# Designs tried in a protein design chat: VH-VL binders against Ureidoglycolate lyase (DAL3). Part 24

Target 1, 195 residues: Ureidoglycolate lyase (DAL3), of Saccharomyces cerevisiae (p32459)
Amino acid sequence: MVTVVAETLTKESFEEYGTIISPDEEISRMQNLEKGANQGTAIKLLQVSQVENKSTSKVPNWNLFRCFPQPHLNRVFTQGSNQAISHSIKVLEKHPCSTQTFVPMGRTSAEVAYLVVVAKEIGNKPDLSTLRAFTCLGNQAVTYGLGTWHAPMIVLGKEEHLDFSVLIYESLDPDRPEKDCVEEHYSDGDVCIII
Short names: E, the ipSAE of ESMFold2; O, the ipSAE of OpenDDE; V2, 0.75 times the mean of E and O plus 0.25 times the DockQ between their complexes.

## First folded at step 15 (VH-VL; framework fv_sotevtamab)

Design m2 (from k1 with heavy chain R100L; at its last look DockQ between E and O 0.06; V2 from the best seeds 0.00; counts 0 for: pae O 10.1 > 2, placed apart)
Fold by ESMFold2, look of step 15:
Structure m2 (fold): chain C 195 residues (1-195), chain A 121 residues (1-121), chain B 112 residues (1-112)
Amino acid sequence: as target 1 above (195 residues)
Amino acid sequence: QVQLVQSGAEVKKPGATVKISCKVSGYTFTDYYMHWVQQAPGKGLEWMGRINPEDGGTRYDPKFQGRVTITADTSTDTAYMELSSLRSEDTAVYYCARDLGYKYGYAFDIWGQGTLVTVSS
Amino acid sequence: DIVMTQSPDSLAVSLGERATINCKSSQSVLYSDNNENYLAWYQQKPGQPPKLLIYWASTKESGVPDRFSGSGSGTDFTLTISSLQAEDVAVYYCQQYWDTWTFGQGTKLEQL
């Protein structure tokens, strides 16, 4: 019912859904590349992505996700090159009380490594008219904004897996799972991404 | 037809242990949480803890932590609450109660008849 | 823990008159995401277990007479009996279930 074409992840294109950590993009916009940190061996960029917490927990957690590409996605993708590969989205989820940051590990900056699918909210459900999908390079991290609807992480490429370090505040209240995660499910073919 | 039938009244001495049963009929025991609630004579209701009969997971109010043990036997559809190191202040009616989960609120829709435990001497 | 405080401790009301019982939580029990208040009301008659009247602050349990209603949001809640009947003489408890489960101290409702 809804089909969107994946686009390149940038700070501007993602701004309504959250923030990203995009090193090459950040560096390319600097007027002065002074290595003023770590005794002159680093460029330090402050506050590039914001986390928020409305959960009952005051302590954040790092989770580890080992993600595997589905067979039709276990191939090489390049930025700007449409391979016309269709992928059906079965679940969108949100975390009402926290941002969620995914940091990929083990892919190069030159490699398209994963796909991010997001939507805004209407009436406590995903607003599919705002559905967008982004191809992400191996050195880019994504922070979903508070309550942003998103698909579970989708791995692209020929590697057998992609690991993510994931920062989130979770209540982990076994009696109130709705505090941490809300899901919306879709039938095969209802929500599709062209990559 | 849904029933929570508790074991009968008991008289105990200080320092003893009591174990109260709550036998379930009329619904699938493992589908819903079971709670235990204390009511001292002439006093209000106090939540003691709960169990998920499906996986045996428990949670207790700190006031009772370390003295209360809640268990479930899925072969007999029976929940148990065991309170150890009894004090005279533990003299109360004890209730089991079911909650139906998110859809109907986590409130307690069905209660057992109550079990009076008297701790004296 | 979230502390639930009821007022008054006891109340005497004539048959056919309105009875109002208040419940205040020490913290909000409203979850803005689902717009639900995690609060229930119970009725307990002498020698009987409690009976659920209202959950989600204002949703009546099946079989509860129309004269019972719940209202309020956040930290302040009200149980109203619009026209008292003799069988409504009981102790009434509020309960939060936002974080674990906690009862108010109870309100004894008597016929004047």
Scores: ipSAE 0.430, ipTM 0.768, lowest interface PAE 2.5, mean pLDDT 92
Fold by OpenDDE, look of step 15:
Structure m2 (fold): chain C 195 residues (1-195), chain A 121 residues (1-121), chain B 112 residues (1-112)
Amino acid sequence: as target 1 above (195 residues)
Amino acid sequence: QVQLVQSGAEVKKPGATVKISCKVSGYTFTDYYMHWVQQAPGKGLEWMGRINPEDGGTRYDPKFQGRVTITADTSTDTAYMELSSLRSEDTAVYYCARDLGYKYGYAFDIWGQGTLVTVSS
Amino acid sequence: DIVMTQSPDSLAVSLGERATINCKSSQSVLYSDNNENYLAWYQQKPGQPPKLLIYWASTKESGVPDRFSGSGSGTDFTLTISSLQAEDVAVYYCQQYWDTWTFGQGTKLEQL
C-alpha cells in the first residue's frame, strides 16, 4: 500500500516527470527579457514545454477530453488545505514514444482544477517509491515526459466538467492499429492520494 | 511442483478465433505475471502480451494488439489467450510463461508445454 | 520497441570447446538506479519450450550448469559455454525485459 499527499504543482517539482506550462510562474520569473507580441498587447514566452516523439510514423494530434469529477472530488479544493480527501488510483499509464500535453480549458488560476499523479519507471512498472501527486490550477498545463507513468486525468472542483486539449503523437495506421499506451492496474486502496 | 499446463492443439480456419488455456499449479496464481509467446514453425520467439492475474492488468505487443485478449480466472488458476481474425501467419506454437516478477526480474522461469495452432483453409 | 540482435545466427563448436553467443540491444537495458541489466538468456531444444538460463544478464537460474555464464552491460551481452557438451546443442535466445519484452532472433548452436 502506497499513500502520498498531493503537493502544489511547480516547474521544479515536476521537472523529473515532464514539463509544465504555468503562466503566472513563468511571468513572475521574467527579468525584462520578454518579447512583446500582438503589437504590444501580449507577452510571448518560447519553449515553455518540450514536446517529443520517438517515432517517424507518428503524427501530432490534438484530442479533446471532457472529464468529470468523481463524487468525492466534486467539491471545492484549496491548495494547502487539510481536507484530507483520499482518492484511490486504479491505473497508471505511459506513452513510451510520445509526450502528452494536457491543457485545461475554461478555468482560472483561482481554481484548483485537477490532480496529476506521476511516477518514474522501474523494470517495466511504475516505481511507486517515486509516486507523486500534484494539485494543478485551472491555468496550468502539464506535459508528461516520454515514458512517464501517470494516472488518467483526475478532475477536482464543483464544476460539472473540465475540458482538456491534449497534444500527443499517434500512429493512425488503419491496417495495423498501434497504441502507444501501456497500462498498469492496481486494486482499490493500494495506491492512494491524499488531497 | 510448479507447472503450467496448456490446452491441446487447435486447427482453425482463417478469420476464426482461438482461445488457449494455461492452468497453473504449484504456486499462487495471482503472485506472478503470466505471459504469452508465439513461435512460428522454425522461427524465433515473439512476445504477445501479459496479464497480472491479481488485478487483470494487461499489456500487449502492438503487433497483436486489437486481436489478442489475455484473461485470467483466479477461481481456476487459469490464464487464457484469445486470438481473433486468424491468419495463416498465426500458425504457430503458443506458450504461456510465468514471470519471475519485479523482485527477481521479469524473465520467464516456468513455461507451458506449448499449444500448436494451425490456421489453414 | 527495443530490438534485440544476436550474432551469429548459427554456430558450430566442437565438444569441449568454448561457445560464444552475442546479443545487442538497440537501447540500453541497464537501469541506473539499481545497476541491473534487464536481460535474459534462454535455451530451446526441438519440441520443447524455452528454458531460462540466465537473468539479470549474469545470474544463473537454479539448476543451470556452471559451464554457462552471462556477461555484458548496457547494450552488449554475451552468453558463454565454457566447454560444450552434447546436450548443449540447441537454439539460444536473448531477451530484454526493460521495456516490454523482446527476443533476439536466436542462435542455433550445433556440434562440429
Scores: ipSAE 0.006, ipTM 0.545, lowest interface PAE 10.1, mean pLDDT 91
ESMFold2 (binder alone), look of step 15: mean pLDDT 93; pTM 0.946

Design m3 (from k1 with heavy chain R100L, light chain K60R; at its last look DockQ between E and O 0.06; V2 from the best seeds 0.00; counts 0 for: pae O 9.8 > 2, placed apart)
Fold by OpenDDE, look of step 15:
Structure m3 (fold): chain C 195 residues (1-195), chain A 121 residues (1-121), chain B 112 residues (1-112)
Amino acid sequence: as target 1 above (195 residues)
Amino acid sequence: QVQLVQSGAEVKKPGATVKISCKVSGYTFTDYYMHWVQQAPGKGLEWMGRINPEDGGTRYDPKFQGRVTITADTSTDTAYMELSSLRSEDTAVYYCARDLGYKYGYAFDIWGQGTLVTVSS
Amino acid sequence: DIVMTQSPDSLAVSLGERATINCKSSQSVLYSDNNENYLAWYQQKPGQPPKLLIYWASTRESGVPDRFSGSGSGTDFTLTISSLQAEDVAVYYCQQYWDTWTFGQGTKLEQL
């Protein structure tokens, strides 16, 4: 049995597993206002998240995920609070050939919107000793690095659903359908996240 | 004694589907990954895929992805490999093999006797 | 996929002499955290399934004679038979199991 406590998502805390798009964090670190975009009505930050593809046969696609919170997670969460809500992880997946970016839609920085669970790999399997969980704000996006083990999106909050725009490289060869996805399954209670 | 016993030889036509079984004895079926390996006549070994009999989790080699299905029946301690849309190139001996597991590595320590599948018109 | 390349493709050795088979991986199969090489060696005789000889690059499987040894780390590995016996005539394969599972093309060992 492995139990981890969710922590706040930050660039530094997630760097071993991928990259994040965190507007407030990025802006706060800016020393000089780089050249304004959109005639001075926007701030443009380049290369905030790393996208990678290892296959020449794959193309980038935008997918849409509408995710629903499970009943025990269909409540308001606050970062840094110890609400002692336990959530069991039943599956971890990885994409060896492509990064995967999840961009939440229609949420703000004022709310904890979703949970990210990640792990490194050891011998073709998730290394549960490296399991970490992160509470993510509504305006934060996550890019899972190549081969990073992660749980499917876990939505938090009182809202009915959370939509994600998802960027991933996929093979669309009808003659050779390839799924760049590997899964490991766990029994209920074997892998638990405290939120 | 730990052993894997595979089903008998198969003769199929192109386009057909073959399903091979691998029955285990002498150990707990769900404690080890089960792998399938293809070996064409006079050729080398090629990994096809594996299953975790405990949770049904599978991994496949991209070469066989979409045509191969590996399943496990825990009630009979039997793993299955189904290969569809058979081609002449699929003529081979197919082996099931037990994985040593996470703690001891993922090498294949126990092998079935092999099943010859012949695909011909 | 990690590509495994063996050398030579075939080898003839006299009885009692040393046989050496090399295996190279296109990527390192050494895990830095546990310092283990996810590499195995197999022996296959005609009409038989492969037999595991070595795993973790250098650990002999139970029942494997002492004349068999594995060495190497990272991307370069070697299977050595210190004194070839008649029953050692077979095809030998290396295998990585770090990222999925892939085999070398095999090395045919014959008696000279």
Scores: ipSAE 0.010, ipTM 0.538, lowest interface PAE 9.8, mean pLDDT 91
Fold by ESMFold2, look of step 15:
Structure m3 (fold): chain C 195 residues (1-195), chain A 121 residues (1-121), chain B 112 residues (1-112)
Amino acid sequence: as target 1 above (195 residues)
Amino acid sequence: QVQLVQSGAEVKKPGATVKISCKVSGYTFTDYYMHWVQQAPGKGLEWMGRINPEDGGTRYDPKFQGRVTITADTSTDTAYMELSSLRSEDTAVYYCARDLGYKYGYAFDIWGQGTLVTVSS
Amino acid sequence: DIVMTQSPDSLAVSLGERATINCKSSQSVLYSDNNENYLAWYQQKPGQPPKLLIYWASTRESGVPDRFSGSGSGTDFTLTISSLQAEDVAVYYCQQYWDTWTFGQGTKLEQL
């Protein structure tokens, strides 16, 4: 049995598992806010997340995920607060040959919108001693690093769903599913997140 | 006992169609892929295609230019391979073979006895 | 597509001697994530279907005698028969299954 308490998603806290796109963090460290792009109407920040490809595909896919909260997660959550809500993780998966970026659509930056659960690898399985969970705002995107173990996306909040645009290189070889995704399954209660 | 039993030898003229059966016994037909392999006289083995009997999904080697159709009948536990527009170079023994999937290396562990198809004028 | 090339095309080996058959793939069939080589070896005697000997490059199929072994990684593979018996006279094929399925051209093994 492993239990971890969800923590606030930041660039630093997530760095062992991948990168994130976190606009408020990026903007907060700038010395000035000059709008030097789009004919003076935008601030452009370059290379904020790292995409990698070890697959045989030369171009990535954009997939659409419509994700639904479980009933006990269909409520308001606040960054940095332990609301004593328990959630059991039934599967962790990895994508050995590509990073995978999830960009949420339809939530504001003021709302906790989803939960990311990640682990590092040991012996070709999730190393549960490195299991961490992060509450993510609606304006934050996550890129899982190559081979980072993660739970399927978990929606938080009162909305009935959250859509994600998902960028990944996939072989889509129906005969070799292990090229794109490897899964580990857990019994109810064996891996739990306190949110 | 696991067995793949193929239909008997056939003699065909150029331009004809042949349909070879492969009847499965001794395991659950829908659990594993079925493959078809061509071997011309005195030549090596050439993969033709495969079917997933669970959903009917197929994949073919382009060499056969849409002339091959692989099907599965789960009510009779029988796979079929149909080769149309036969040419003299299609004279060969045709095998069905089972693929055990990832755990056993996608290798072909059980083969049918082979079906000789002779294409001649 | 992945081309499989065997060498030699044929060889003759005395009973009790070691036979070695090589197989080379045009691209690596090793998957670094699971550390498996997607390669098999088959034996075919005249008038018979092929028989699986080795899968995952080095794992012996059930019922295959200990004298058969597979080795190699990436693009270069070897089937070894440590002490040839008369019943080992056959054609041997390697097969890759990393991307679709393709066979080598075969190696005919004869008794010297």
Scores: ipSAE 0.562, ipTM 0.820, lowest interface PAE 1.8, mean pLDDT 92
ESMFold2 (binder alone), look of step 15: mean pLDDT 94; pTM 0.959

Design m4 (from k1 with heavy chain R100L, light chain S32E K60R; at its last look DockQ between E and O 0.07; V2 from the best seeds 0.00; counts 0 for: pae O 7.9 > 2, placed apart)
Fold by OpenDDE, look of step 15:
Structure m4 (fold): chain C 195 residues (1-195), chain A 121 residues (1-121), chain B 112 residues (1-112)
Amino acid sequence: as target 1 above (195 residues)
Amino acid sequence: QVQLVQSGAEVKKPGATVKISCKVSGYTFTDYYMHWVQQAPGKGLEWMGRINPEDGGTRYDPKFQGRVTITADTSTDTAYMELSSLRSEDTAVYYCARDLGYKYGYAFDIWGQGTLVTVSS
Amino acid sequence: DIVMTQSPDSLAVSLGERATINCKSSQSVLYEDNNENYLAWYQQKPGQPPKLLIYWASTRESGVPDRFSGSGSGTDFTLTISSLQAEDVAVYYCQQYWDTWTFGQGTKLEQL
């Protein structure tokens, strides 16, 4: 049995598992006002998250995920608080040949909107000793690195759903189904996240 | 007592499909992975695949990928292995086996009695 | 796939004598962080399913006699029967579960 407590998502805390797009964090670290974009009405930051693909036969696709919070997660969450809500992880997955980026849509930085659960690898399985969980704000996106084990999106909050735009490299060959996904399954209660 | 009881022997023709069952008792069916292992007469053991009975998640050995389907019925605590496009080389005893999981070392501690499948013209 | 190779293919041992079976993996099955070897040993008698003897390379399954022991680490493993009994005549298999599950080809242990 493995239990971890969710922590706040930051660039540094997530660097072993991938990259994040965190607007407020990125802007706060800017030393020089880079040249304004859009005639001074925008700030442009380049290469905030790395996208990778190991397959020459795959192309980048945008997918849409509408995710629903489970009943015990359909409530308001705040960062830095321990509400003692337990959530069982039933599956971890990885994409060995492609990064996967999740961009939440329609949420703000004031909202704890979703939970990210990640782990490194032991052999061809998740290393649960490296299991970490992160609470993510509505304006933060996550890119899972190549081969990073992660749980399917877990939505938090009182809202009915959360939509994600998802960038991933996939095969468009109908005779070659996408196989760049490995799953590891767990029994209820074996892997728990405290939020 | 924990036990796995498999369905009886099958005789099939080449090209046919066979489906064998493995009924569990003595433990919670959904708490453990179920594996299937092939053993040709006088030969060694070969892993075919596994299922998580809780959510139906499966993994298969590439050798059998595309021909094997493992399913689970939680209402009857029964796992199934279906092998299609049968060949003479598929003549073997097939075992279901419970996986101890990551907590206990992924080894197979409980086995079914085996089901002989004979493929002949 | 990780290939498991046992040696010898067959072995004849007198009652009361030591039996030694070796297993080699094409890749290490040792996890450095927890120092566990993802390796198991099974015994199979004619007409019966395999029986788990050892897991984590050296941990005996419940009910397995003390004369059975597993040793080794990384890529080289050994199953030892300290004093062969008549009921120990069987085929023995090693198995790795580091990367999927693969078995050795088996070792037939006979009474001399």
Scores: ipSAE 0.024, ipTM 0.564, lowest interface PAE 7.9, mean pLDDT 92
Fold by ESMFold2, look of step 15:
Structure m4 (fold): chain C 195 residues (1-195), chain A 121 residues (1-121), chain B 112 residues (1-112)
Amino acid sequence: as target 1 above (195 residues)
Amino acid sequence: QVQLVQSGAEVKKPGATVKISCKVSGYTFTDYYMHWVQQAPGKGLEWMGRINPEDGGTRYDPKFQGRVTITADTSTDTAYMELSSLRSEDTAVYYCARDLGYKYGYAFDIWGQGTLVTVSS
Amino acid sequence: DIVMTQSPDSLAVSLGERATINCKSSQSVLYEDNNENYLAWYQQKPGQPPKLLIYWASTRESGVPDRFSGSGSGTDFTLTISSLQAEDVAVYYCQQYWDTWTFGQGTKLEQL
């Protein structure tokens, strides 16, 4: 049995698991906010998240994920409750040969929109002693590092779904699915997040 | 008891087609891949292709691509291999074989008894 | 395409002695993530289908005597029979399953 309490996503809190794109954090730390890009109408920030490829593919895929909240999560937000809720994780997965970036679409920057659950690896399995969960705003993207164990995306808030653009390098070998994704399954109650 | 029973020996002329059956018993046919392997007389084993009986998806070795068709009939738990445009060098024993997937290294744990096909003018 | 080459093509070994068969792949069949070598060994006696001996390069299939062992990693693999028995006279094949499936050409093991 492992239980962790979700915490707010920040660049520092996530750095053992990957990188994030967090616009408000980036802007708040800059010494010079001059709009020197796009003919004077933009601030350009370079290399804010890192992508790696150990797959046999030289070209990444853009996948689309339409993610739906589970009923117990949706009911709490639609009813306006502020009580903590428990959510059981049934699977953690990793992508051994690529980072994976999720960019949410269709939520405002002021809204908590999704939850990411991550763990480091021990013995080719999730190290549950490093399990952490993060609440993410609608303008934050996450890049899971190579081989970072993570739960499938968990939608939060009152909306009926959240779409993600997802960047990943995949071999897509139908006979060797473990080249792209490895899963570890858990029984109800073995791995829980308090939100 | 897991068993793969193949159809009997066949004699064919060059240019003909042969279709070999492999009837499964003792396990759920759709849970595992079925493979076909050629062995010419006095020669080694050559992989021809495989089918996933659950969705009918196939993959073939390039040597046989275009002449081989592997199918599965889930109503009779039977896999088939059809080889067309037969040549004398296709004279061989043909095996069906099951692989159990990742747990057993995609290796072939159970084999049919083999079917001799003789191609002679 | 991964080519599997066995050596020797044939060998003769006295009962009770060690037999060693080598298998080389044209490229590595080791997956670094799971640290497994995608390689199997088979035994085939005349008039019979092949029988699986070893998978994952070194894991014996159930019912296979412990005198059979597999070793090696990457591109170089070895099947060892520690003390030859009369029933071990057969042709032995290695097989890679890293990318599709391919077999070595076979090694005939005979009793001296």
Scores: ipSAE 0.500, ipTM 0.799, lowest interface PAE 2.1, mean pLDDT 91
ESMFold2 (binder alone), look of step 15: mean pLDDT 92; pTM 0.945

Design m5 (from k1 with light chain E36K; at its last look DockQ between E and O 0.82; V2 from the best seeds 0.00; counts 0 for: pae E 2.2 > 2)
Fold by ESMFold2, look of step 15:
Structure m5 (fold): chain C 195 residues (1-195), chain A 121 residues (1-121), chain B 112 residues (1-112)
Amino acid sequence: as target 1 above (195 residues)
Amino acid sequence: QVQLVQSGAEVKKPGATVKISCKVSGYTFTDYYMHWVQQAPGKGLEWMGRINPEDGGTRYDPKFQGRVTITADTSTDTAYMELSSLRSEDTAVYYCARDRGYKYGYAFDIWGQGTLVTVSS
Amino acid sequence: DIVMTQSPDSLAVSLGERATINCKSSQSVLYSDNNKNYLAWYQQKPGQPPKLLIYWASTKESGVPDRFSGSGSGTDFTLTISSLQAEDVAVYYCQQYWDTWTFGQGTKLEQL
């Protein structure tokens, strides 16, 4: 039995698992807010998230995920409950040969929109002693590092779905699915997140 | 008892088509891939292609692409390999072989007895 | 394509002596994530289909005598018969299955 309490997503707290795109956090750490792009109407920040490819493909896929909240998670937000929620994780997966970036679409920056659950690896399995969970705002994107174990995306909030644009390099070898994705399954109650 | 039993030897003329059967018994046909392997006289083994009997999905070696068709009939637990536009260099023994997938290796653990196809003018 | 090259093309070994067959792939067949080499060895006697000896480079198939062993990693692999017996006279093939399936050209093992 492993239980962890979800934390607010930050660049620093996520650094062991990958990178994030966190605009407000990036801007707040700048020495000077120069609008040097787009004819003086934009601030350009370079290389904010690291994408890596060890797959056989030279071109990435942009996938679209429409994710739906599980009923117990949706009720808490739509019905205004203040009680902590326990959520059981049934699977962790990794992509051994590519980073994977999830960019949420259609949520405001003031809103907690989704939960990410991650772990580092030990012996080709999730190291549950490193298990962490992060609440993510609608303007934050996550890039899982190479081989980072993670749960499928977990939608939070009042809305009936959350769309993600997803960038990943995939070999798509029909005969070697282990090149793209490896899964570890858990029984109910083995891995729990308090939200 | 697991067996792959192939159809008998055939003699063909150039330009003809041959269709070889591979009858499965002793295991669930749809659980494992079936492969076809060519061996020309006095030569080594050459992979031709494979089928997933569950969904009929195929993959072929480029050398044979366009001339080879691999099929599966799940009602009779039989795989087929059809080679068209036969040439003299297609004279060979043809084997079907099962692979066990990732857990036990993708190697070929069970082979049919082989079918000799002779292409002669 | 991954090309598999065996050496020697043939060899002759006295009964009770050690036989060594090498196989080289043009690309690594080691997947570092699972630490497995996608490599198999087969034995083929005249008039018979091939018989699987070894998979994952070093794992013996059930029923294969203890005198057979596989070793190597990445691009360089070896099949060893520690003490040759008369029934081991055959052609031996390596096979990669990292990307599709390809066989080496074969190595003919003969009794001196």
Scores: ipSAE 0.554, ipTM 0.822, lowest interface PAE 2.0, mean pLDDT 92
Fold by OpenDDE, look of step 16:
Structure m5 (fold): chain C 195 residues (1-195), chain A 121 residues (1-121), chain B 112 residues (1-112)
Amino acid sequence: as target 1 above (195 residues)
Amino acid sequence: QVQLVQSGAEVKKPGATVKISCKVSGYTFTDYYMHWVQQAPGKGLEWMGRINPEDGGTRYDPKFQGRVTITADTSTDTAYMELSSLRSEDTAVYYCARDRGYKYGYAFDIWGQGTLVTVSS
Amino acid sequence: DIVMTQSPDSLAVSLGERATINCKSSQSVLYSDNNKNYLAWYQQKPGQPPKLLIYWASTKESGVPDRFSGSGSGTDFTLTISSLQAEDVAVYYCQQYWDTWTFGQGTKLEQL
């Protein structure tokens, strides 16, 4: 049995598994706020996340995910607070040939909106000793690095659903599904996240 | 014990349609893809298409797309390949072949004995 | 489409000598995740269907004599018969199964 406690998502905490788009972090670190775009009505930050493609596809797909919180997760969560809610992970997946970016839609920085669970690889399987979980704000996007093991998206909060725009390169070969996604399954309770 | 047995030789006129059968024995028909391969006299092997007998899903080589139809009858453990609008160039031996899939290497490990189709006016 | 090209088209080898057949794919058939080459070799004798010899580029099919071996990775592959036997006279085909299924044009192996 592996149990980890969810931690707050930050650029530094996630860098081993991919990249994040975290507007408040990025902007707070800016030394010169005078650099604007759109005649001073916007701030433009370049290359805030990295996308990689090793697939045969040259065009990425924008997919839409509408995710629903499970009953025990359909409640308000507070960042930095441990409510001792346990969630079992039953599957980890990776995309060997593409990064995968999740952009939440319609949520704010005031909301703990979703949970990210990731792990490094050992022997072509998830290394559970490197398992980490992150609570993510509604205005934070996550890009899983190439081949990064991660759980399917886990939505938190009192809202009915959370939509994600998802960027990924896919071969979509029906006879070679391993090109796009590899899964590792776990029994209930084997891998638990405390939120 | 595992074998594929194909129907007998066919002689057809140009424009006609031929349907070849491939009877499976010795394994679960729906557990493996079935492929069809064309071999013109003195020529190489050319993949035509495949079927997943479990759900009936097919894929075809673009060269044969529109003229070839692959089907499977799970009640009789038989795969079929139908080729329409026959041409002289379709004169060939046609093979059915089992695909072992990802677990066993995606290779064609079991082949039928072949069916000669002769197209002549 | 991945095009498979074999060389030579024909080869004559004396009994007991080494036979080498090459196969080149227009694209890599090596999958980085599992480090496997989606490549097979077949033997076809006159009047018979093809017979699987090698899969995953170097894994020998059950029942295949030890004198047969497959090697290579990525785009370049080789089938080797270490000591040609009379029964090895046949046409040999390589096949990729990384993207659909395509065969090489075949190599006719004859005895000198």
Scores: ipSAE 0.723, ipTM 0.877, lowest interface PAE 0.7, mean pLDDT 94
ESMFold2 (binder alone), look of step 15: mean pLDDT 93; pTM 0.950
OpenDDE, look of step 15: ipSAE 0.493; ipTM 0.838
ESMFold2, look of step 16: ipSAE 0.515; ipTM 0.810
ESMFold2 (binder alone), look of step 16: mean pLDDT 93; pTM 0.948

